# VHH binders against UPF0146 protein MJ0688, part 16

Target 1, 137 residues: UPF0146 protein MJ0688, of Methanocaldococcus jannaschii (q58101)
Amino acid sequence: MNVKIIVEFIKKFAEENNCKKIAEIGIGFKFDVARELSKYFDLIAIDINEKAIEKAKLLGLNAYKDDLFNPNISLYKNIDLIYSIRPPRDLQPYILDLSKKVNANLIIRPLLNEMPIKELKLKNYKGEVFYIKEKQI
Short names: E, the ipSAE of ESMFold2; O, the ipSAE of OpenDDE; V2, 0.75 times the mean of E and O plus 0.25 times the DockQ between their complexes.

## First folded at step 10 (VHH)

Design q5 (from k1 with G35A G60A; framework vhh_7ocj_1; at its last look DockQ between E and O 0.18; V2 from the best seeds 0.00; counts 0 for: placed apart)
Fold by OpenDDE, look of step 10:
Structure q5 (fold): chain B 137 residues (1-137), chain A 120 residues (1-120)
Amino acid sequence: as target 1 above (137 residues)
Amino acid sequence: QVQLVESGGGLVQAGGSLRLSCAASGFTFSSYAMAWYRQAPGKQRELVAAISSGGDTRYADFVKGRFTISRGNAKNTVYLQMNSLSVEDTAVYYCATETYTEGYDTEDYWGQGTQVTVSS
């Protein structure tokens, strides 16, 4: 996984879509993408794992614990873009649902080249693969 | 060690067909998604088709139903059946996979590539 290219793509996408506030879903214990993007966007990091959130906070990220199965929609107020890196396949429908509920753009960098749900569009970018869904205007 | 070995490329006339094969070894083939990429001279590498461990498939927009990715679990082989080839499909085609290494870290693996040349 090329973190630099991932950051570049997400940043470019966000800029092209006039995104100001973005959310990483399922940040886990990999913080490099969020840390870089947080330099350019109002970024919140979300995970169900409390320890991951604590670590994220320790690293200076704005992070919140949340459950995708029962998301706290208020956490995602004014979110323009939701992105997720290597989310488990079975969680993708919930990520999509969340993006719909908050009317946010969606980017998924698939796990291990695993294609996501069919609602997302394939985007090739500098050898990396992304799947996107634009929010409704 | 993970190894991916492509075969089946060659020269074909426009409208023709090729079937690429990728022999995989060194990892639990059935557990990981597989993909075909291609790279034309002077262009960026791009995903052509991917197939999940469960058999779900995705294709790039340019495929337009012409290509089919499939996997043979027993043979640890992934295939790319390419029909209705055009000159624009000329490229080196690569088999690829991504596997976990440690924790959330992953490693990309690529074959040596197989040249596909489509003549007008």
Scores: ipSAE 0.378, ipTM 0.731, lowest interface PAE 1.2, mean pLDDT 92
Fold by ESMFold2, look of step 10:
Structure q5 (fold): chain B 137 residues (1-137), chain A 120 residues (1-120)
Amino acid sequence: as target 1 above (137 residues)
Amino acid sequence: QVQLVESGGGLVQAGGSLRLSCAASGFTFSSYAMAWYRQAPGKQRELVAAISSGGDTRYADFVKGRFTISRGNAKNTVYLQMNSLSVEDTAVYYCATETYTEGYDTEDYWGQGTQVTVSS
């Protein structure tokens, strides 16, 4: 995966859709995208793994534990964009449902060249593949 | 340990052909997509082609129908057939994959690369 191009796409999408507050779902231990985007947006990082959250906080990210199979909706109040990088396929419907419940834009960058869930629009961008949903007005 | 080993690179005249191979081990090859990237001196690494676990292919715009990616799951090998080569195709070509690991973790894996040099 190309971190620079992923940051570029998410930033461009967020700016075009007037997003101010954004969330990374399933950050794990890969913080480079979130650390770059946090320079431009009010970003929160989400994962179920407590150790990942501890590390994210040490690196200066606003990070919170949440279980996407039973999410705490209040964490996502006023989130304009949810993005997730290489989420497991089985988690993707829950990420989509969350984005609908909080009326947020959604970007998923799936595992290399694998199809995510069908409800999203495909975008190729400089060799990376993203799947998106824009929020309803 | 995941290992990706490229072969088939070399020197070729413009207009010529090369076939690259990438032997993969240490993961369930048939379950994951495979890709070829390239990097020329002073340039950034760029996608050349990718093939899904189900055999669906994707190519960078610069390929223009000249290259074909394929996979042999019985041999755990991905291939890149390169035809009508030009000097602009000179680069180190890398085989790559992304896999799930334990938990929700993922990893990127790269081969050491194979040099392709196209003389005019």
Scores: ipSAE 0.543, ipTM 0.775, lowest interface PAE 1.4, mean pLDDT 91
ESMFold2 (binder alone), look of step 10: mean pLDDT 82; pTM 0.829

Design q6 (framework vhh_8pnl_2; at its last look DockQ between E and O 0.02; V2 from the best seeds 0.00; counts 0 for: pae O 11.8 > 2, placed apart)
Fold by ESMFold2, look of step 10:
Order: structure tokens, then sequence, then C-alpha cells
Structure q6 (fold): chain B 137 residues (1-137), chain A 118 residues (1-118)
């Protein structure tokens, strides 16, 4: 995974869509993208793994535990963009549903050899694949 | 939290069944999404099934209705009922907290061995 290209794409997309608050869903134990993006945006990091959240906080990220099977919608108030890097395939419909419920733009950087779920558009950026959805109006 | 401990593995014939259990003495077990993973000899670990804290389940495509994940939050126990077992199900089976960064978690048990052979 090319962290520099991923950050560049997300930052450019967020700027083009006037995003100020963004959320990373499924941060796990890979914090590099969020740490870079937090320099430019009001960012929250989300995972169900409490140890991942503890480590994110130690690194200075605003991080919260949330169960995407039953999300706490209030965490995402005023979120302009949700992005997720290499989420498990079975999590993707839940991420999409959340993005619709809070009317946020969505970026998913898929795992290798994945195809997008139905509603997402495929974009290739400098050799990296992204699946996107723009928010309604 | 504590250490996840798997049990219930063994040797079974093709078509047989096993029930795996996973226990954690930790008080926060009920607040986590949990999963079963497996690792066959010479292969990478792969997700088998996941279950949210609220009981919603998800299965890998290869399961095809043969396995059922469940949890008993009062007992802090996770289960995997495996039916119609095939030789390709032979693997070490691991219980873990389910992280949304794919298989990226620091908290795994030691595993329980499942062997499916005549």
Amino acid sequence: as target 1 above (137 residues)
Amino acid sequence: QGQLVESGGGLVQPGGSLRLSCADAGFTFSSYAMAWYRQAPGKERELVAAISSGGDTRYADFVKGRFTISRDNAKSTLYLQMNSLKPEDTAMYYCATYTYGSDDTDYWGQGTRVTVSA
C-alpha cells in the first residue's frame, strides 16, 4: 500500500468536495494515512478493536470505538467524508449504509482482488484503485 | 481482558461435525465484535466468520451455510458449529477480536486443530 498516493487522493477528493470533517472507518493498527490527513482535516478514527483505539490515541488521533454492525450514528454528526482502507469485504455494505445515513462522501481503498459493491464508482489514481460515492447534493 | 482460549478441535471424517468454543475471562468480551479465523498448512490466515456485539453474523463465501457462529455474552464464550466438514477445512482455527483493518489484530488465541480425513 502506497501511503503517499492514498493520502494524496483522499486529500484532493476532500478538497474538491469541500470536506472539513472526515472519518477513517476500520483504522486497525495502521495509522500512517490518518496521521497525515489529520494535519489538514478534522479527523476521527474508528474501529471496534479497543487496543487499536488505545494506540491511535497515544499517537494523538481522535479515536473512538464503534461497532459498524450497530453504529452509534451520533459519532458521525457533520462528517463530510468517510474513508476506509482495505476493509473486509463483508464490512463494506455496512460502511456504505452508514455513509448514506449521515449523507457523507465515501472512499474505499479495497483489498487486493476485490471488486466494488454495486453503488460505488471505480477510480484509478496513479496506479491505485479507489471506490467512491459522492454525497447527495 | 485476558487470553482467548479455543477448544473443541479434533479428528473427524468427511461429512462430520465439530463445535469449537472460545472463552475469555475479560469483562469487555460482550462489547467486541468477534471472529473465527483459520490457517491451513502453508497458507495465510483467513476469516471464517464474524459476529458483532449485537449478534449480527457474517461468513466467508467458502462456508456456504455449513458453519454457524454464535456467542453467549453472559458466559463470554464464542462458538463455531461446523457441519458437513470437508478435507479442505483442515486447519488451525483461531478465535480473535474482529478488527476492521482486515486481519490486523494483536489479540489471538493459540488455536485448536481441526483435521478432516478418512
Scores: ipSAE 0.015, ipTM 0.399, lowest interface PAE 6.5, mean pLDDT 84
Fold by OpenDDE, look of step 10:
Structure q6 (fold): chain B 137 residues (1-137), chain A 118 residues (1-118)
Amino acid sequence: as target 1 above (137 residues)
Amino acid sequence: QGQLVESGGGLVQPGGSLRLSCADAGFTFSSYAMAWYRQAPGKERELVAAISSGGDTRYADFVKGRFTISRDNAKSTLYLQMNSLKPEDTAMYYCATYTYGSDDTDYWGQGTRVTVSA
């Protein structure tokens, strides 16, 4: 996984879609993408793991604990883009659902070479694969 | 999509059996839930059966134990054993990726036709 390319893609996508506030879902303990993107966007990091959130905060990220299965929609106020890096396959529908609920664009960087779930489109960018969905008008 | 290829359809009499196969050549088969859908003439597409990557299954109400969905991850192949077929089962059958909680999909093969007639 090329972090630089991932950042570049997300940044480019966000800019092209006039995104100002973005959210990473399931940040875990990998902070490189969020740290870089936070230089350009109002970024919030989300995870169910308290320790991950605490670590994210220590690294200067705006981070919140949330349960994707029962999301606190208020946390995602004014979010223009939701992205997730290598989420489990079975969680992707919930991420998609969240993006719909908050009316945000969606980017998923899949874990493996796989077909995107329903409503997502495959995007190849500099050797990296992404699933995307643009927000609806 | 061109990545999923169904086979095994044909003409059978009521009460007969067919075994449908779906070969996956386009993605990591074992990582996906898969499903069989069908569409009869003039009717909407409907879910027949789904199977998770781990082998958990669900069936449409009309199946009534007559069909069995299974998978061979080593062969990247999905199967649908269809027994006790009825004329009402006549349809184009499609293999597709399955999204949990959704009975719809955008990713499927060309389909294989099943005709049940006396």
Scores: ipSAE 0.000, ipTM 0.241, lowest interface PAE 11.8, mean pLDDT 89
ESMFold2 (binder alone), look of step 10: mean pLDDT 77; pTM 0.780

## First folded at step 12 (VHH; framework vhh_7ocj_1)

Design r1 (from q4 with A33S; at its last look DockQ between E and O 0.22; V2 from the best seeds 0.00; counts 0 for: placed apart)
Fold by OpenDDE, look of step 12:
Structure r1 (fold): chain B 137 residues (1-137), chain A 120 residues (1-120)
Amino acid sequence: as target 1 above (137 residues)
Amino acid sequence: QVQLVESGGGLVQAGGSLRLSCAASGFTFSSYSMGWYRQAPGKQRELVAAISSGGDTRYADFVKGRFTISRGNAKNTVYLQMNSLSVEDTAVYYCATETYTEGYDTEDYWGQGTQVTVSS
């Protein structure tokens, strides 16, 4: 996984869609993408794991604990883009649902060859694979 | 150890067909998604088609219904049937998979690739 390319794609996508505030769902213990994107966007990092959130905060990220199965929608106020890096397949429907509820664009960088939900569109970008869904106007 | 070996590439005229095969070994084939990628000279690698362990498929936009990915579990083989080939399909085609290691860590595996050349 090329972090640089992932950052580049998300940044480019966010800029093209006039996104100001973005959210990473399921940041886990991989902080490189969020740390880089936070330089350009108002970024919040979300995870159900408290230790992950604590670590994210120690690294200077704005991070919140939240449960995708019962999300606190207020945490995602004014979010223009939700992105998730290699989320478990089982979580994708919930991520999609969250993006709809928030009316945010969605980017999923899946596991290699993982089949995402059908509503997402495949985007090849500099050797990396992404799936996207644009928010409704 | 994981091993992926592609075959079936070659020279074909525009409008022609090829069937690529990827023989997989060294992992539980039926448990992991498989994918076909391609890389043309001077261009970035791109996903052509992917198939899940459950048989769900996804294709790149440029495929436009021309290609079909399938898998044979008994033979641990994934196939890419390519019809209506065009010059733009010329590339090295790679078979790939990602397997889990410890926890949620994964490792990517790639074949050596097979050359597909479509002449006008």
Scores: ipSAE 0.529, ipTM 0.795, lowest interface PAE 0.9, mean pLDDT 93
Fold by ESMFold2, look of step 12:
Structure r1 (fold): chain B 137 residues (1-137), chain A 120 residues (1-120)
Amino acid sequence: as target 1 above (137 residues)
Amino acid sequence: QVQLVESGGGLVQAGGSLRLSCAASGFTFSSYSMGWYRQAPGKQRELVAAISSGGDTRYADFVKGRFTISRGNAKNTVYLQMNSLSVEDTAVYYCATETYTEGYDTEDYWGQGTQVTVSS
């Protein structure tokens, strides 16, 4: 995956949609995208893995443990954009549902050339493929 | 563990053809997408083509119908047929994949690359 292109796309999308507060769901142990985006946005990082959250905090990220199969909705108060990079396939519908519940924009960058879940718009950007939903007006 | 080994590169005159191969091992090849990327000196690595586990293909705009990605699951090999080559195609070509690992983590894997040089 191309971290620079992923950052560019998310930043451009967030700016075009007036997003100020954003969340990365399923950050795992790959922090480069979030660390770069946190320079421009109020960012929180989310994962179920406590060790991943501990490492994210050591790197200066606002990070919280959450289980997307039973999410703590209050963590996402005023979130304008949820994005997730290569989330597990079975988690993707739950991420979509969360984005609807909190009325946030959604970007998923799936595993390379993985088929999209339903309801998301596919966009190719400089060789990276994203799945997008804009929030309801 | 995971290994991707490219072959088939070389020197070719403009207008010529090359067929690249990438032998894969250390993962369930048929379950994952494969991609070809290229990088010329001083330039960023860029996607050339990708093929899903089900055989669906995607190509960068600059390919313009000249290249064909394919896969042989019985041979654990992905191919790139490159026709109508021009000097702008000169680059190191890499095969790559992204996989899930245990616990829903992911990893990127790259081959060492094969040089393609197109002379006029």
Scores: ipSAE 0.496, ipTM 0.747, lowest interface PAE 1.6, mean pLDDT 91
ESMFold2 (binder alone), look of step 12: mean pLDDT 82; pTM 0.823

Design r2 (from q4 with G103Y E107T; at its last look DockQ between E and O 0.20; V2 from the best seeds 0.00; counts 0 for: placed apart)
Fold by OpenDDE, look of step 12:
Structure r2 (fold): chain B 137 residues (1-137), chain A 120 residues (1-120)
Amino acid sequence: as target 1 above (137 residues)
Amino acid sequence: QVQLVESGGGLVQAGGSLRLSCAASGFTFSSYAMGWYRQAPGKQRELVAAISSGGDTRYADFVKGRFTISRGNAKNTVYLQMNSLSVEDTAVYYCATETYTEYYDTTDYWGQGTQVTVSS
């Protein structure tokens, strides 16, 4: 997984869609993408794992614990873009649902060859694969 | 060890068809998604089509309904039926998969590739 290209794609996408505030869903213990994107966007990091959130905060990220099965919508106020890197397949419908509820753009960077839910569009970018869904206008 | 072997490439005229095959071994084939990628000279690698372990398929925009990915579980083979080929489809086509280790790390595997050349 090329972090640089992932950052580049998300940044470009966010800029093209005039996104100001973005959210990473399921940040886990991989902070490189969020740390880089936080330089350009108002970024919040979300995970169900408290230890992940604690570490994210120690690294200077704005991070919150949340359960996607029962999301606190207030945490996602004014979010323009939700992105998730290698989310479990069973979690993807909930990520999509969240993006709809928040009316945010959605990017999923799945595992190699693992396609996400059908509602997302395949996007090739510099050798990396992304799936996207634009928010409703 | 994981092994992916592509075949079926060749030279074809525009409007023609090819059927690529990928013989897979060394892993639980039915448990992992498979994908066909392509890379043209001077261009970046791009995903052409993917198929999940459950048989769900996804295609790149440029496919436009021309290609079909499928899998044969009994033979551990993934296919890419390519119809209405155009010059722009000229590339080396690769079969790929990503598997999990016992520690839930992931490793990607690629075949040697098969050349597809579409002439005008």
Scores: ipSAE 0.342, ipTM 0.712, lowest interface PAE 1.4, mean pLDDT 92
Fold by ESMFold2, look of step 12:
Structure r2 (fold): chain B 137 residues (1-137), chain A 120 residues (1-120)
Amino acid sequence: as target 1 above (137 residues)
Amino acid sequence: QVQLVESGGGLVQAGGSLRLSCAASGFTFSSYAMGWYRQAPGKQRELVAAISSGGDTRYADFVKGRFTISRGNAKNTVYLQMNSLSVEDTAVYYCATETYTEYYDTTDYWGQGTQVTVSS
């Protein structure tokens, strides 16, 4: 995966859709995208793994533990964009459902050439593939 | 230890063909997509073709029907048949994959690359 291109795409999408608050779901231990995007947006980082959250906080990220199979919806108040990078396949429908519940835009960058989940629109960008849902009015 | 080993590169005249192979080991090959990328001097590494675990293919626009990606899951090998080659196809070609790891993360694996040089 190309971290610079991923940052570029998410930043461009967020700017074009007037997003101010964004969330990375399933950040794990790969913080480079969130650290770069946090320079431009009010970003929260989310994972179920407490050690990942502790590390994210040490790196200066606003991070919270949450279980996407049973999410704490209040964490996502006023979130304009949810994005997730290479989330497990079984988590993806739950990420989509969360985006609907809070009416946020959604970007998923799945594993290389993994099949999209339903409802998402494919976009190619400089050799990376993203799956998008725009929020409803 | 995941390993990706490319072969089949070399010098070929414009209009010619090459078949690249990438032998994979150290992971469940049939569960993951595979990709071919290339990098020419002074350019960014770019996707050439990808094939899903189920055999669905995707090609960069510059391929224009000249290349075919395929996979042999029984041999843990991904292939790139390259036809109608031109000087602009000169590059190092890499196979790559992305996998889940046992430690709840994902990672990229890259071969060391094979040089393709198109002359005349």
Scores: ipSAE 0.431, ipTM 0.716, lowest interface PAE 1.8, mean pLDDT 90
ESMFold2 (binder alone), look of step 12: mean pLDDT 83; pTM 0.835

Design r3 (from q4 with Y104W E107T; at its last look DockQ between E and O 0.25; V2 from the best seeds 0.00; counts 0 for: pae E 2.5 > 2)
Fold by ESMFold2, look of step 12:
Structure r3 (fold): chain B 137 residues (1-137), chain A 120 residues (1-120)
Amino acid sequence: as target 1 above (137 residues)
Amino acid sequence: QVQLVESGGGLVQAGGSLRLSCAASGFTFSSYAMGWYRQAPGKQRELVAAISSGGDTRYADFVKGRFTISRGNAKNTVYLQMNSLSVEDTAVYYCATETYTEGWDTTDYWGQGTQVTVSS
């Protein structure tokens, strides 16, 4: 996983789409991408695992527990971009549904070579592969 | 220890075909998606094709139906059949995977690559 290239792609995409508030869904215990992106954007980090959220807060991230199978929509008010890195496959339809419900752009970077649900567009970027959906304007 | 070893590259004339193989070891091959990537001189590495553990396939747009990825789980091998080759396909081709290690940690694995050169 090339964290620098992932940060670069998400930042470029967010800037091109006039995103100011962004959310990482399913952050787990991998904070490097969010910590870099939080320097440029109003970022929240989301996971169902309370220990992951506690660690994220200790590291200075704005982090909240949420269950994407039954999300608290108010957490995502004014979110312009949702991104998720290596989300579990069965979570992906729920992430897509959330992005549509709050009308946010979506980026998924799955485990290498895994493909997400077909609604997303494949994008090669400097050796990484991302799957995207732009919000409706 | 995970190892990926590509073979089957070489020199072919435009319009020709090659079949690449990637022998995999050191992980539960049937549980992970596999992919072929390429890197031409002066270019970034890019996905060519991917195949899920269940056999679903995905191709980069530039493939245009010319290549087919497949896997033989009994042989721990992923293949790329490349037809209708053009000079633009000249590159080193790599197979790759990403596996879970402990917890949610993952590690990327890349082969050493096999050269494909397409002459006009």
Scores: ipSAE 0.466, ipTM 0.777, lowest interface PAE 1.4, mean pLDDT 90
Fold by OpenDDE, look of step 13:
Structure r3 (fold): chain B 137 residues (1-137), chain A 120 residues (1-120)
Amino acid sequence: as target 1 above (137 residues)
Amino acid sequence: QVQLVESGGGLVQAGGSLRLSCAASGFTFSSYAMGWYRQAPGKQRELVAAISSGGDTRYADFVKGRFTISRGNAKNTVYLQMNSLSVEDTAVYYCATETYTEGWDTTDYWGQGTQVTVSS
């Protein structure tokens, strides 16, 4: 996984879609992407793991604990883009549902060759694979 | 040790067909998604087609229904049937997978690639 290319793609996508506030879902303990993107966007990091959230905060990220199965929609106020890196397959429908409820663009960077739900469109970018869904106008 | 070995490439005229094969070993084949990538000279690598462990398939926009990815579990093989080939399809085609190694860390695995050349 090339973090630089992932950051570049998400940044480019966000800019092209006039995104100001973005959210990473399921940040876990991989903070490199969020740290870079936070330089350009109002970014919040979300995870159900409290330790991950605490670590994110220590690194200067705006982070919140939330359960994707019962999300606190108020946390995602004014979010323009939701992105998730290598989310578990079974969580992808809930990520999609969240993006719909918030009316945000969606990017999923899955495991190599792993496919998300069919509602998302495949995008190749500099050797990396992304799946996207644009919010409704 | 994970091994991916591609075969089936070659020279074909525009409008022709090829069937690529990837023999996989060294991991639980049925548990991981498989993908075909390609890279043309001077261009970026791109995903052509992918198939999940459950058999779901996804294709790049340029495929336009021309290619079909499938997997044979008994032989741990993934295939790419390519029909209606065009000059733009000329590239080295690679079989690939990503497996978990430790915790959430993963490792990418690639075959040596097979050359596909489509002449006008």
Scores: ipSAE 0.584, ipTM 0.822, lowest interface PAE 0.8, mean pLDDT 92
ESMFold2 (binder alone), look of step 12: mean pLDDT 82; pTM 0.828
OpenDDE, look of step 12: ipSAE 0.433; ipTM 0.757
ESMFold2, look of step 13: ipSAE 0.418; ipTM 0.744
ESMFold2 (binder alone), look of step 13: mean pLDDT 82; pTM 0.829
ESMFold2, look of step 15: ipSAE 0.450; ipTM 0.760
ESMFold2 (binder alone), look of step 15: mean pLDDT 82; pTM 0.832
OpenDDE, look of step 15: ipSAE 0.023; ipTM 0.321
ESMFold2, look of step 16: ipSAE 0.334; ipTM 0.647
ESMFold2 (binder alone), look of step 16: mean pLDDT 82; pTM 0.831
OpenDDE, look of step 16: ipSAE 0.394; ipTM 0.741

Design r4 (from q4 with A50T; at its last look DockQ between E and O 0.25; V2 from the best seeds 0.43)
Fold by ESMFold2, look of step 12:
Structure r4 (fold): chain B 137 residues (1-137), chain A 120 residues (1-120)
Amino acid sequence: as target 1 above (137 residues)
Amino acid sequence: QVQLVESGGGLVQAGGSLRLSCAASGFTFSSYAMGWYRQAPGKQRELVATISSGGDTRYADFVKGRFTISRGNAKNTVYLQMNSLSVEDTAVYYCATETYTEGYDTEDYWGQGTQVTVSS
């Protein structure tokens, strides 16, 4: 995956949609995108893995443990954009549901050429493929 | 242990054809998409084509219908048929994939590359 292009796309999308507070869902141990985006946005990083959250905090990210199968909605108050990079397929419907509940924009960058869940629009950007939902106006 | 090994590169005259192969091992090949990328000297690596686990294909705009990506799941191999080659296609060609690992983490895997040289 091309981290520079992913950062560029998410930043451009967030700016076009007036997003200020954003969340990365399922950050795991790949922090480069969030670290770059946190320079421009109020970013929180989310994962179920406690060790991933510990590492994210050590790197200066505002990170929280959460189980997307039963999410703590208060963590996402006023989130404008949720994005997730290569989330597991079984998690994707829950990410979409969360985005609807908090009325946030959604970007998923799936695993290479993986079919995402329905309701999302495909965007090809400089060789990367994203799937998008814009929040209700 | 994931391994991707490209073959089929070489020297070819402009207008000619080559067929690249990438033998894959160490993961459930049929469950994942595969991609071909290329890198010319002094240029950034760029996507050429991808093929999903279900056989759906995508191509970079510069391909202009000249290349075809395919896969043989029984042979754990992805192919790139390259026709109507021009000198601008000269590059090292890499196959690549992205997989889930245990615990639903992900990894990028790359082959060592195979050189394609197109003479005028």
Scores: ipSAE 0.495, ipTM 0.754, lowest interface PAE 1.7, mean pLDDT 91
Fold by OpenDDE, look of step 12:
Structure r4 (fold): chain B 137 residues (1-137), chain A 120 residues (1-120)
Amino acid sequence: as target 1 above (137 residues)
Amino acid sequence: QVQLVESGGGLVQAGGSLRLSCAASGFTFSSYAMGWYRQAPGKQRELVATISSGGDTRYADFVKGRFTISRGNAKNTVYLQMNSLSVEDTAVYYCATETYTEGYDTEDYWGQGTQVTVSS
């Protein structure tokens, strides 16, 4: 996984779609992407794991605990883009549903060779694979 | 250690077919998705096809139904059947996988690649 390319793609996508506020879903304990993107966007990091959120905050990230199975929609106010890196397959429908509820663009960077739900479109970018869904106008 | 070895590449005329194979070892083959990528000279690597551990498949738009990815669990092999090849399909084709190491960490593994050349 090339963090630099992932950051580049998400940043480019966000800029092209005039995104100002973005959210990483399931940040876990991998903070490099969010830390870099937070330099350019109003970024919130979301995870169900409290320890992950605590560590994210220690690193200067705006982070919140939330459960994708019962998301607090108010946390995602004005979010233009939701992205998730290597989310479990079982969570993808919920991530998609969340993106619909908040009317946000969606980027999934899955595990290598893992395909996401069918609603997402494949994007090859500089050797990395992404799946996207654009929000409705 | 994880090892991926591609074979089956070669020279073929436009409209022809090739069947690529990737022999996998050093990991639980049946537990991980497998994929084929390609890289043409001067171009970026791109996904061609993926197959999940459960056998689900996804293809790049340029495949247009011409290629089929499949896996043989008993032989720890993933295949790419390529039909109706065109000059634009000329590239080095790579087999790849990502496996878990410790905890939530993963590692990418790639084969050496096999050259596919399609002549007009």
Scores: ipSAE 0.500, ipTM 0.780, lowest interface PAE 1.0, mean pLDDT 93
ESMFold2 (binder alone), look of step 12: mean pLDDT 82; pTM 0.821

